# Ledger of designs, part 13: VHH binders against Protein DOG1-like 4 (DOGL4)

Target 1, 232 residues: Protein DOG1-like 4 (DOGL4), of Arabidopsis thaliana (Mouse-ear cress) (q84jc2)
Amino acid sequence: MSKMRNLVEEKFLEFYESWVIQLELYLHQLLIAHNNNTMSETELRHLISKLTTHHKAYYTAKWAAIREDVLAFFGSVWLNPLENACSWLTGWKPSMVFRMVDRLRKSRVVLVEAQVKKLEELRVKTKFDEQKIEREMERYQVAMADRKMVELARLGCHVGGESVMVVEAAVRGLSMGLEKMVKAADCVRLKTLKGILDILTPPQCVEFLAAAATFQVQLRRWGNRRHYVTHS
Below, E stands for the ipSAE of ESMFold2; O stands for the ipSAE of OpenDDE; V2 stands for 0.75 times the mean of E and O plus 0.25 times the DockQ between their complexes.

## First folded at step 6 (VHH; framework vhh_6qgx_2)

Design s02 (from r03 with A50V; at its last look DockQ between E and O 0.01; V2 from the best seeds 0.00; counts 0 for: pae O 13.2 > 2, placed apart)
Fold by OpenDDE, look of step 6:
Structure s02 (fold): chain B 232 residues (1-232), chain A 124 residues (1-124)
Amino acid sequence: as target 1 above (232 residues)
Amino acid sequence: QVQLVESGGGLVQAGGSLRLSCAASGFTFSSYAMAWFRRAPGKEREFVAVISGSGGSTFYTDSVKGRFTISRDHAKNTVSLQMNSLRPEDTAVYYCAARTWTSGSYFDSEYDYWGQGTRVTVSA
């Protein structure tokens, strides 16, 4: 059965496809910058700024879309199954980036004590924020699974006006909650990213961003090889 | 004027030991991470070891881990590299480098000051 995509899904799919293409272009630039070491600090900062702006553009588009239909992002038809499996509340899990930083430390990035300390503090804070969001999500999910689920099941057998209204109200409530949680999660993501970039030097930022972008792009590629995804 | 002056290089047999020293002047020593790099014949300069400004953190390239020890003396404004169990592949010109406390790196391009280098030759 051909899953009919709604308008929000179609629009965001188109956006995301273009966004990923641009990300790949930036990744190329990051890799060049990282490998050649010929760019000035000013040039590096400019490149970093382009990437941060690009990410901000994503969230701007996302937030506009979720206002219309947040549920579209829990299906995320623009992502392959692997990408979806790795998603936490419709995006990357903030705490995951610290593992990337740790890997950088093991490779070519030397962090001084002050940086390590700040990163650790940020890590702890990020984890705390994640947990807070998860607790709130649990609250919404549990609230949905109680009396309201019975009505949903009943609706399958009997079409009643009152039952439909109750279910619709429940879904609306859940959607509102989900929108709030998704935004909260995105804020944590953005805050975490900003925090890391504020701690790192421009060359380190470039390396970090390159690693992050590589991971994102490769995850998509790996997933697409495993599961064919049709993109418009 | 900032100066980094390396010393202690020389000829040593495989399995031997050597201690390099770098004397720093012209800047606030404790505010800088100090590193050792090396350039082998026909190769590019590579990271060897780094110690943080406070001395509390050290990092080593994999090939020297367990054999080399980087340390610093704040009273003398010196950074040292104790090299044990030396191997022919350790033959290189060794350079001392300084980077501000706020940033350290395995990349030589990120270091602010450099010494002239001291030659280490390890014979088979």
Scores: ipSAE 0.000, ipTM 0.254, lowest interface PAE 13.2, mean pLDDT 88
Fold by ESMFold2, look of step 6:
Structure s02 (fold): chain B 232 residues (1-232), chain A 124 residues (1-124)
Amino acid sequence: as target 1 above (232 residues)
Amino acid sequence: QVQLVESGGGLVQAGGSLRLSCAASGFTFSSYAMAWFRRAPGKEREFVAVISGSGGSTFYTDSVKGRFTISRDHAKNTVSLQMNSLRPEDTAVYYCAARTWTSGSYFDSEYDYWGQGTRVTVSA
């Protein structure tokens, strides 16, 4: 962790710390809703809307921040090493969310055949979109490596301001490419989340959102305590 | 030895103000998020407010937002809760808590050190 964080990193760290505490508050409400048979469908839909709005607020803040500094989201200062290690293009991997759905089906959530079919269709589409992004990222990484070698060769031969401008253009191109990939990944994440919530009933959405929030909170807690885990 | 000592509780009339203070010792103050929790008679302990180790991030429960302000003073190793526009529903024992991480948490199970509490009574 650097002693000198840039302004984007500091502002987003403050945002994210507050965002997680609010997520914990909503998790508490989701757990109450799960255990409280007296909540109306209107009350459940309101809570689901709060969670949806909360997730959208995260991406609104993120997309504003990546316009300023996309690199801050690779190895983020607001995440612990475990959280960073679990990141796929600056966030959760879209296809992994279906493991939560599968766990809920085994335990307490009963899905009808029409829901199961729609979820499988969404899983396939999500995997396809994910693989497309992975191929584009590979092409980007290859192009970046080739461009870097050319820039180093040209920099060794050039003197004056033109060499500086070529290096600056290469750095700008890197940032633009990464920003596009991060936004594409985030769009798959949002599309997948919305798709799942559209397929599930309101009580099932509460169960799913509680599981997702619990996982995110637990990952953060476990990673913060990593150095205190003893191995025998 | 880590110690948290609350002070500033008492009896106040509804609409009044009160300032709670928590003196911290035995740890590097800036490395810890500091929070206030409260327990009303017959109820479970609930989250009130938290301030990050740096002081740059704060969070409040909905019922106190706009009325309470959490702050910290690194020179004096204190965290404070300014409580304005007090209501009878704010009557509780208020606890200062410290988390061994610079970011706070809504859940009391995430806090490693606790004070003994200071009683606040708000009369109608």
Scores: ipSAE 0.637, ipTM 0.877, lowest interface PAE 1.5, mean pLDDT 85
ESMFold2 (binder alone), look of step 6: mean pLDDT 86; pTM 0.875

Design s03 (from r03 with T102R; at its last look DockQ between E and O 0.02; V2 from the best seeds 0.00; counts 0 for: pae O 3.0 > 2, placed apart)
Fold by ESMFold2, look of step 6:
Structure s03 (fold): chain B 232 residues (1-232), chain A 124 residues (1-124)
Amino acid sequence: as target 1 above (232 residues)
Amino acid sequence: QVQLVESGGGLVQAGGSLRLSCAASGFTFSSYAMAWFRRAPGKEREFVAAISGSGGSTFYTDSVKGRFTISRDHAKNTVSLQMNSLRPEDTAVYYCAARTWRSGSYFDSEYDYWGQGTRVTVSA
């Protein structure tokens, strides 16, 4: 039901609340590393690895949950309305991460020409993959609406034409298609993240990861405070 | 209006246990996440544990995981910290904190209400 939380939503809500606190802990460590010039490259790489592992843990939990209920990730109960409004296919649009990179280049982060070239190549590839997923999503919706969904609407309008198996098959088909598209989008997100971290130096990776974590935490804080002030 | 009152601190030998309690009043208890922070002499305040407004989500800093348990009682409006297998490095003033949102935070700046603290001393 649209207002009641099911078991998948409840479990993922509990996971996500803890996952964000852990992200905040890592953000604290990233900020210390940013402000401390004496950390070794090995120490920075360990911290970067912790962040990478933390993000992979999010996707591992998400992919398990979408096998059970992919629809829980469309309008998620663990996100505030601002966070949900910023979502593209159950998460941030992959190419939007390059706006974060652009902001870092305008700050204290200096990139050499070879890095800039590689980042531009990655941006183009990310956008290409993104657009491919958008086209597949559109084709899936049109195909379902043109054939099975029109037939299901006819069955829903008639007395004595009800078939549970036909309705269930159509719903399962939609869910399987959505699951594949969500996983494809997540793979683009993860490939783009890893690509950026491979191009940047360890200190630059720390700055990038700190900026990304800060944005996620502040988006959550701002959305929660907006509801509080507008309600009172 | 909002009041948080800690109790249960004291002097305990290493390996022992203590149970801290925090009585909360002046707000809708189930809507607020609760946390414990601690400050050792000469150190900055650090996160210990958090529990969501519903009580369904908990988080612990690594140094206390498996030894400390945070819990809340909605009927009595209390949050507790059961501290087992205490070590000398657990010596600190422990503070109860409330966040005016259901999800906890690692950062002390995200908590709007604070208790006065209760002192825990762990001796060898």
Scores: ipSAE 0.653, ipTM 0.881, lowest interface PAE 1.5, mean pLDDT 85
Fold by OpenDDE, look of step 6:
Structure s03 (fold): chain B 232 residues (1-232), chain A 124 residues (1-124)
Amino acid sequence: as target 1 above (232 residues)
Amino acid sequence: QVQLVESGGGLVQAGGSLRLSCAASGFTFSSYAMAWFRRAPGKEREFVAAISGSGGSTFYTDSVKGRFTISRDHAKNTVSLQMNSLRPEDTAVYYCAARTWRSGSYFDSEYDYWGQGTRVTVSA
């Protein structure tokens, strides 16, 4: 097995593979819970809690990794091309989950008027936050062509002394900016998820989480089949 | 001027221990991943261990796992390799290396700066 050049990528790949396997197990439990109306509210809440904890674990690992190499997540070698194509700032786009909620509404899930109103408010807020992050990201992208980065390009492979310091500063600045944006995006994701789960009843939460997990798992499967990517 | 200076090499009996140290200067130490490589007689240089810029992640070649420990001191700008349970096959010149990224790499071509090396000889 060829070793990864980037050790952060290798480590996170291993983590993510294990994380996805666990997600699939939880998905199975969610589906059982959804299809069998035999679970108590307490049991449903426990299942929801397990899923939320699982997601939190992902972001904990991610944030630890991005402190070392945020750029690894803009390539995301642990994802297939389809998954990457669907990614917004190294993850799922927060506003996308409202499409899932809308689908639930068209299904057997009956949302009361108060829930619908709250969901709409959350949707508007989420969209606003996304746009704010996008504007900031644009600023960083434009700034990449500053004097320091131009100097980096000019220096090439023969860098020493003061030039090394300039290059280091440029790389650090860029990485810090990107890390900030990624964290901001992740915060919006987490807030959005929490918001939705706070609005929905436990049975509705289970259905929503099942739908979300299904989408994630299927997207990975579809992408792997199309691009012949093998993940252990 | 960038400098990496290794120390701590020597002759040791099989089963013994050595601690290598590398003093770094001329660059922002915390921004660089540090690594140890080794070259045995008649062999190519091989990866031994790496530590991320922050020190939060360490990586080892399989043959040294459980025996070697890489660490770094940001206050002193040093990287160390504690080598325990040494074997004759560990005999090599050990090199300190620095990479301009915070993450390490298994490949020597990914490292920008190198020390002159320190010789470790493990007798049977």
Scores: ipSAE 0.029, ipTM 0.525, lowest interface PAE 3.0, mean pLDDT 89
ESMFold2 (binder alone), look of step 6: mean pLDDT 87; pTM 0.889

Design s04 (from r03 with Y106W; at its last look DockQ between E and O 0.01; V2 from the best seeds 0.00; counts 0 for: pae E 14.3 > 2, placed apart)
Fold by ESMFold2, look of step 6:
Structure s04 (fold): chain B 232 residues (1-232), chain A 124 residues (1-124)
Amino acid sequence: as target 1 above (232 residues)
Amino acid sequence: QVQLVESGGGLVQAGGSLRLSCAASGFTFSSYAMAWFRRAPGKEREFVAAISGSGGSTFYTDSVKGRFTISRDHAKNTVSLQMNSLRPEDTAVYYCAARTWTSGSWFDSEYDYWGQGTRVTVSA
């Protein structure tokens, strides 16, 4: 069965298209700042603030959209939320950003020992927060599977009225719980980003943000071209 | 078979206005994002504005925000760039471009079809 896009998903994708174009423009500014050592620390901090604000705007729009329909952000039908929970709640796994930091350290970014220690502490904290979310999602998946079994048994006995109200409450409870977990995951993403930017110097932040934006734009390019080729 | 033809360029005094037009043919117009890029003499091509395939999303480089408006007319298969409050710094050859997907991009390498360009000269 082909996936159908709904109105909430379509509206958010329009926002996302504009958002990524602006990210591309900020990437250009980051690359200029990276290649031009005449920018003051104040100018670098302003650019970093623009990127931080831009990422916050993404989540502000996302959280408004998930309040409307959280399931629009999963790549599957309703019966698949259990399978999708481990694909990391509607986004990249927060700890994966440290792969970007590791690649920069292996290439041309020199970090002071104190920074390296703080980054490792942040990595451990981020992984702890991820594991907490994963454990909570596992408990939620088990609880929802048990409720689905009870609901299917009730529907199998063909009793109306209160069975409909129980199903409606269960669906509402699933959506509310899933919304909370998506927001929790997004908060870990934002806290990790802020933590990295607080540890790095402004020139290092610019280099990190440039690498991250480049990677994100490249992933979109690959997805767009692959998706277009597959459907055309 | 894809063809993009720009028009509307010319010489204008600073503070004046021009409207560029790009006639598109040879593809399903609403399936493609459209953009304007420009190249000033001796400089690299730079992004100006983009509009999604539906027309629902527009985006502008900072230096033209509030002065330029990109729009598309699906009945005429045209993309337009209304340029107001023109400055000498806006002097360039302006290129219309089409991207093979419905979302726009800042990167010129993401655009597969290009017009020949129309010259805009803004005199002091």
Scores: ipSAE 0.000, ipTM 0.328, lowest interface PAE 14.3, mean pLDDT 76
Fold by OpenDDE, look of step 6:
Structure s04 (fold): chain B 232 residues (1-232), chain A 124 residues (1-124)
Amino acid sequence: as target 1 above (232 residues)
Amino acid sequence: QVQLVESGGGLVQAGGSLRLSCAASGFTFSSYAMAWFRRAPGKEREFVAAISGSGGSTFYTDSVKGRFTISRDHAKNTVSLQMNSLRPEDTAVYYCAARTWTSGSWFDSEYDYWGQGTRVTVSA
């Protein structure tokens, strides 16, 4: 049964495809900037600004979409299974970026001690915020499994007006909670990203953003190859 | 290949002292924060002390403050833990750990490299 995509899914799918294409373009620019070391600080800052603006655009679109249908983002039909498997609350896990920064440092990025300290503080804060969100999610999930699950089961057997109303109310409540949690998670993501970029120098920012974009693009590519390879 | 090799463990009486050492190789020592962890019998591994890459910052778990001192020697690529006023509760396998960040961390999951450990036994 061709899972009929709802309007929100279709619209966001279209948006996301375009967004990823633009990301790839920016990635190319980031890589050039990183490899040539010929760009001025002003030029680097401009490039960084373009990327940050691009990410903000994503979340603007996302938040508009989740107001209509947050559940669409828990299915995320615009993502392949690999991307979905790597998702935490409909996006990248904020704490993951610190591992990226760490990997960069292992390679060529030289961070001064002051930067490292700040990054560590940010990391701890980020983790704390993640945990807080996770606890709240658990609360919503547990609440759903209570009386509401019984009603769902009942609905399966008897389509009664009262049962339907209860289930609908439960789903609405859950959706509201989920929307809140998704927004909270996105805020943590944005804060974390901003925090990192504030700590890093412009050249370091470019390298970090390049790495992050590469990871995102490659993850998509790998996932697509794995799951959508039409065995000709 | 990254290696961390601990030494200096042994049997000591309560109130005694030991100095643990960890020899590091296979990575840029100065770019890594170093730490000591310990695991007592039947308990989870816990943070003991850490020192920043530069050596400028140190921090300790509360139970060892004032008794233990972590230091590092960049010339020898070693990190040491001077343990004074040892208590039976300090009995554990002590592990040396390294992380890419130049600052320490309380969380063992943040450390990239680990030694095999050295056993410290404090008798009553």
Scores: ipSAE 0.005, ipTM 0.284, lowest interface PAE 11.1, mean pLDDT 87
ESMFold2 (binder alone), look of step 6: mean pLDDT 83; pTM 0.851

Design s05 (from r03 with D108Y; at its last look DockQ between E and O 0.01; V2 from the best seeds 0.00; counts 0 for: pae E 16.5 > 2, placed apart)
Fold by ESMFold2, look of step 6:
Structure s05 (fold): chain B 232 residues (1-232), chain A 124 residues (1-124)
Amino acid sequence: as target 1 above (232 residues)
Amino acid sequence: QVQLVESGGGLVQAGGSLRLSCAASGFTFSSYAMAWFRRAPGKEREFVAAISGSGGSTFYTDSVKGRFTISRDHAKNTVSLQMNSLRPEDTAVYYCAARTWTSGSYFYSEYDYWGQGTRVTVSA
């Protein structure tokens, strides 16, 4: 039986489809910049700024939607099953982005010692912030279990008006807690992205952004092809 | 049998207009994203425009934005490309493509079904 698709899910599906398409177009521009020496540093910085703004726009739209329905972002209808399976608190685990950095180093991109040191410091900070969020999530899951027991007891007692208000407040509190944790995870994602782009030179930023966009587009393609192959 | 048939190509002067049409059959039209690609002589296929299965999302390559409009008609199972302010650089064979997913893609390897192509020539 189909789940009810709400207004938040419908609007974000449309937004996400457009957002990924625009990411693909920016990927084309990144690949041109990567393969050519004809772009000035100013032009590269402009392209990098467009990509940064595009990623910020994703989070701006997401955070507005989370206020209406944070649960829509757990098992999102706009992501294919492979994309959803790779989610950590509604997005990529922030430290996973350093795999892209490692690939740059293996691909003969020269990072100077000072850059490598700063990237390692950022990686450690990112992992520390992740672990803090994971501990907070564990506490939240325990609190949810306790509140579910209280809620079940209330339903079994033919609850009066004051009891309805208590249940409604508890449900609202749980949603607000989830919203806070998702925003915290997204903030780590954005801070890590900004930190990497601040450490890398403009040509290196183009290479990084191209690799990241390629991975995201390929993950969507692979997940969609597996779904298509199963049905065809 | 899945089939995509393009029509509407031809010769026009620069600044002119053409409307390309693609008739789709053999599948549930609304479940598939549709796109137009083109191939100029000696080049590979390049993306032109895409429209989602619902019709709610459209996007275009930069060189055609503001000049080309993709649309779909679910009653007739057709997708169209209105091409205005044509330039000699738009000269190509235009292909209709369908993707077995509701969202479009910039990459031609993501499209499962293709038409035969219709030739558009824009003279100076």
Scores: ipSAE 0.000, ipTM 0.258, lowest interface PAE 16.5, mean pLDDT 78
Fold by OpenDDE, look of step 6:
Structure s05 (fold): chain B 232 residues (1-232), chain A 124 residues (1-124)
Amino acid sequence: as target 1 above (232 residues)
Amino acid sequence: QVQLVESGGGLVQAGGSLRLSCAASGFTFSSYAMAWFRRAPGKEREFVAAISGSGGSTFYTDSVKGRFTISRDHAKNTVSLQMNSLRPEDTAVYYCAARTWTSGSYFYSEYDYWGQGTRVTVSA
């Protein structure tokens, strides 16, 4: 059976497709900047700013969408199965980017002790925040099951108005919780990204952003090759 | 081209001492953390000691604490491992490693450059 997409899914799909195309364009610029040492610091900072603005635009759109239907993002029809498999609370896992930073070292990036120290501190903080969010998610999920599981089972046997209302209320409650958690996760993502960019020099930022964008774009490409995804 | 060349390995009796040296070239030495790893026969490569780029921070695997000392000479671009009170269990090929970060790491995967190794054999 063909999955029927709701309006939120359709709109966000369109948005995301456009957003990814723009990301690819920026990636191209980042790669040029990385490979060509002729760009001034001002130019590099401008490029970094464009990328950060682009990411902020994503979250602005996302947060608008999740207010309407947060559950759409737990299905994420605009992502392929590989992308979804790599997702943590509807996006990239914040702690993952530190592995990307680590790999910069292998590309002739030298970080001074002060940078490394700050990165480690940020890593620890990020991990802590992730765990906190995960615990909260568990709380919502468990609460849903404990209070409303019997009602769900009852609906299978008897379609009663009261039971339906109870289940709907439970789902609404869960959705509200999920929205909160997704926003929290996104905040951790944004803070982590900002933190990293504040620690790195402009050339290092460009390399990092290039690596991150490459990973994102390639993950999508790899996933699409493995699983045909129809996009609008 | 980055190059790490170990020296100082050999045969020593239990309780004896040995000093390993690693000569580094092809990179800004002070910007790299340095480390020693070892691989015993039939075992995986394991961390021994690391020193920060500045030399201000060192750390060791538990089994060598108090016996081994890692140091570096910025003038000579060398990192050394003084090994005292050697035990048969210390028998291994010892590898010098460099990390493009100024801080050391416990994990071998965090190091980017490696020497060919020098063999240390401790007899009972």
Scores: ipSAE 0.000, ipTM 0.257, lowest interface PAE 13.4, mean pLDDT 89
ESMFold2 (binder alone), look of step 6: mean pLDDT 85; pTM 0.865

Design s06 (from r03 with T58K; at its last look DockQ between E and O 0.01; V2 from the best seeds 0.00; counts 0 for: pae O 13.9 > 2, placed apart)
Fold by OpenDDE, look of step 6:
Structure s06 (fold): chain B 232 residues (1-232), chain A 124 residues (1-124)
Amino acid sequence: as target 1 above (232 residues)
Amino acid sequence: QVQLVESGGGLVQAGGSLRLSCAASGFTFSSYAMAWFRRAPGKEREFVAAISGSGGSKFYTDSVKGRFTISRDHAKNTVSLQMNSLRPEDTAVYYCAARTWTSGSYFDSEYDYWGQGTRVTVSA
């Protein structure tokens, strides 16, 4: 049964496809900048700014979309199963970037002690914020199950106006909560990214962004190859 | 010639303690940040702890905070890692590393000299 995509899914799918293409272009530029070491600091800063602006554009679009239908992002039809499996609250897990910096690339990043300390502090804070969001998510999920599961069951047996209204209200409540949590998670992501970029020098930022973009692009490629997902 | 020689590894029971030592030679000890890394079986090498050239600054990976203490002795040109409350997850080959910069780093690529490593095994 061809899962009929709703309007939000269709629009965001189109957006995301274009966004990823642009990301790949930026990745190419980042890699060139990283490998050639011929770019001036001004040029590097400009490139970094382009990437940060690109990411901000994503979240702007996302937040507009989730206001209409946050549940679309828990299905994320624009992502392949691998990407979805790696997703935390509709996006990348903020704490993952620290592992990326530490483990994915034997980074030629010359970090001074002060930078290392700041990164550690940021990591701790990021983890704390993640946990806080997770606890809040649990609260919403448990509340849904405790209050509304009987109504769902009842609806399955009896099509009544009152039951439908109760279920709809419950879903609306959940959606509002989810929207809040998704936004909170996105804020943590953005803060984490900004924090890292503020700690790093421009050349280091380029390396980090290249690594992050590479991971994102490759994850998509791997997932598409594995599952033969076509995104139109 | 720069040399880093680790010692103190061995078999210990969970909850036990072990003190690793690294003897450094062939360079001006106080001008180098020192660090400990470890490699568990089937895993990549990971940062454990670092200490600045002066010894005034220390930092640790999260999993060892409160349990491990890094220190250095300038008179003996040694860096040590006191490991308390050891866990099976701490089982690894531990490596001493030196960085030509006085500040430490989380990244193994930032360190210029390495020891051969000493094996630590923590039994359940």
Scores: ipSAE 0.000, ipTM 0.250, lowest interface PAE 13.9, mean pLDDT 88
Fold by ESMFold2, look of step 6:
Structure s06 (fold): chain B 232 residues (1-232), chain A 124 residues (1-124)
Amino acid sequence: as target 1 above (232 residues)
Amino acid sequence: QVQLVESGGGLVQAGGSLRLSCAASGFTFSSYAMAWFRRAPGKEREFVAAISGSGGSKFYTDSVKGRFTISRDHAKNTVSLQMNSLRPEDTAVYYCAARTWTSGSYFDSEYDYWGQGTRVTVSA
C-alpha cells in the first residue's frame, strides 16, 4: 500500500521534473516570439500547438498515475510548498487563469469587445463548473462520513478477514470517486485553457502562454527559495 | 566550498564519440540537479542536458536528443555526458553546472555553481 503510493509518486516526480524543463524551453521560444514580432502566423500556430500538446501530456501522465493511486496526489512530493498552497483538487483552481488574462488586458494586450464578452462568458462557465465539482465533492464526503463508513472501519479492525475485505472495498470506492472528481477538475482546466486560446488571436495566445509559463516557473522558484531558506 | 571540474574534451572527427566528465566536491551530491551547457564560438551559452539529484529524471535539448546521454555516479560524485554521432555544430566549450535544488532547469540563471569548461572541437 505504502510502497505503491511511494512508487507512483516517484514515477510522476520523474516525469514532472522533465516536463517543467520542457515548459521552460517553450517559455524561451514564447519570449522570443513575443519580443521580436518576426515569427510568421504559421510558426506562431505551431508553437501554440506545441504548448497545448505539452499541457495535455501533463494531464495524460497525471491521469495514468491517479489510476494507480489517487490519494498519492493529495500529499504530493513533486510540488513545492508554494505550489501545494495553491492546490485545489490536486491542481490550480481553473478560474485562477483569468487573473492572468486580466493582467494582460491592463498592460499590452488590446482585446476587442467581442473577445471581452466571450472571455467573461467563459469565466462564468468555468466558475460554474468549479462550483459544481465542489458541491459534488462535499456531497460525496458527507455521504462517506455517515455511520456506515464509521461502522465498517470499526468492524474491519475488530473482526479480521471478511471485515477487512469490506473495508478495502469501501476504500476502493472512495478512491474511484475521488479519481472521477480529480479528472473532472482537470477537464475543466483543459477546457478553459482551450477556450481562452480559441478566443485570443495567435499573437495574443503567445503573450498569454508566456505569462502563464512564467508564472508557473516563478512559483517553483519562490517555493524553492523559501524551502531553502527555512532549512538554513 | 563547492567545486566543479570538467574533463574529457578534445578534438574529434564528425560521427565520432566523446565522453565528458564533471567531478563535483564540497556539497551533498545527491541534493543537487546537474546540467551541461555549451557555448559555441560567437554564440550564447545554451542548455544541453540536465539530470535530477536522484538521477531518475533526465532532459535533453532537441538538437542532441538520441545522441547524448547524461548520467551521474553517486559513489564518485561525477556527472558525465556521453556524446555520440558528433557533428561540427556540437563544437563548443561545455560547462558543468549544479543547481541548489534536486530538479533541473533550462535556464542557466537557475544554476548556482559552474565549472571552468572543457573544449570540444568536431572537425568535418
Scores: ipSAE 0.521, ipTM 0.849, lowest interface PAE 1.9, mean pLDDT 80
ESMFold2 (binder alone), look of step 6: mean pLDDT 86; pTM 0.883

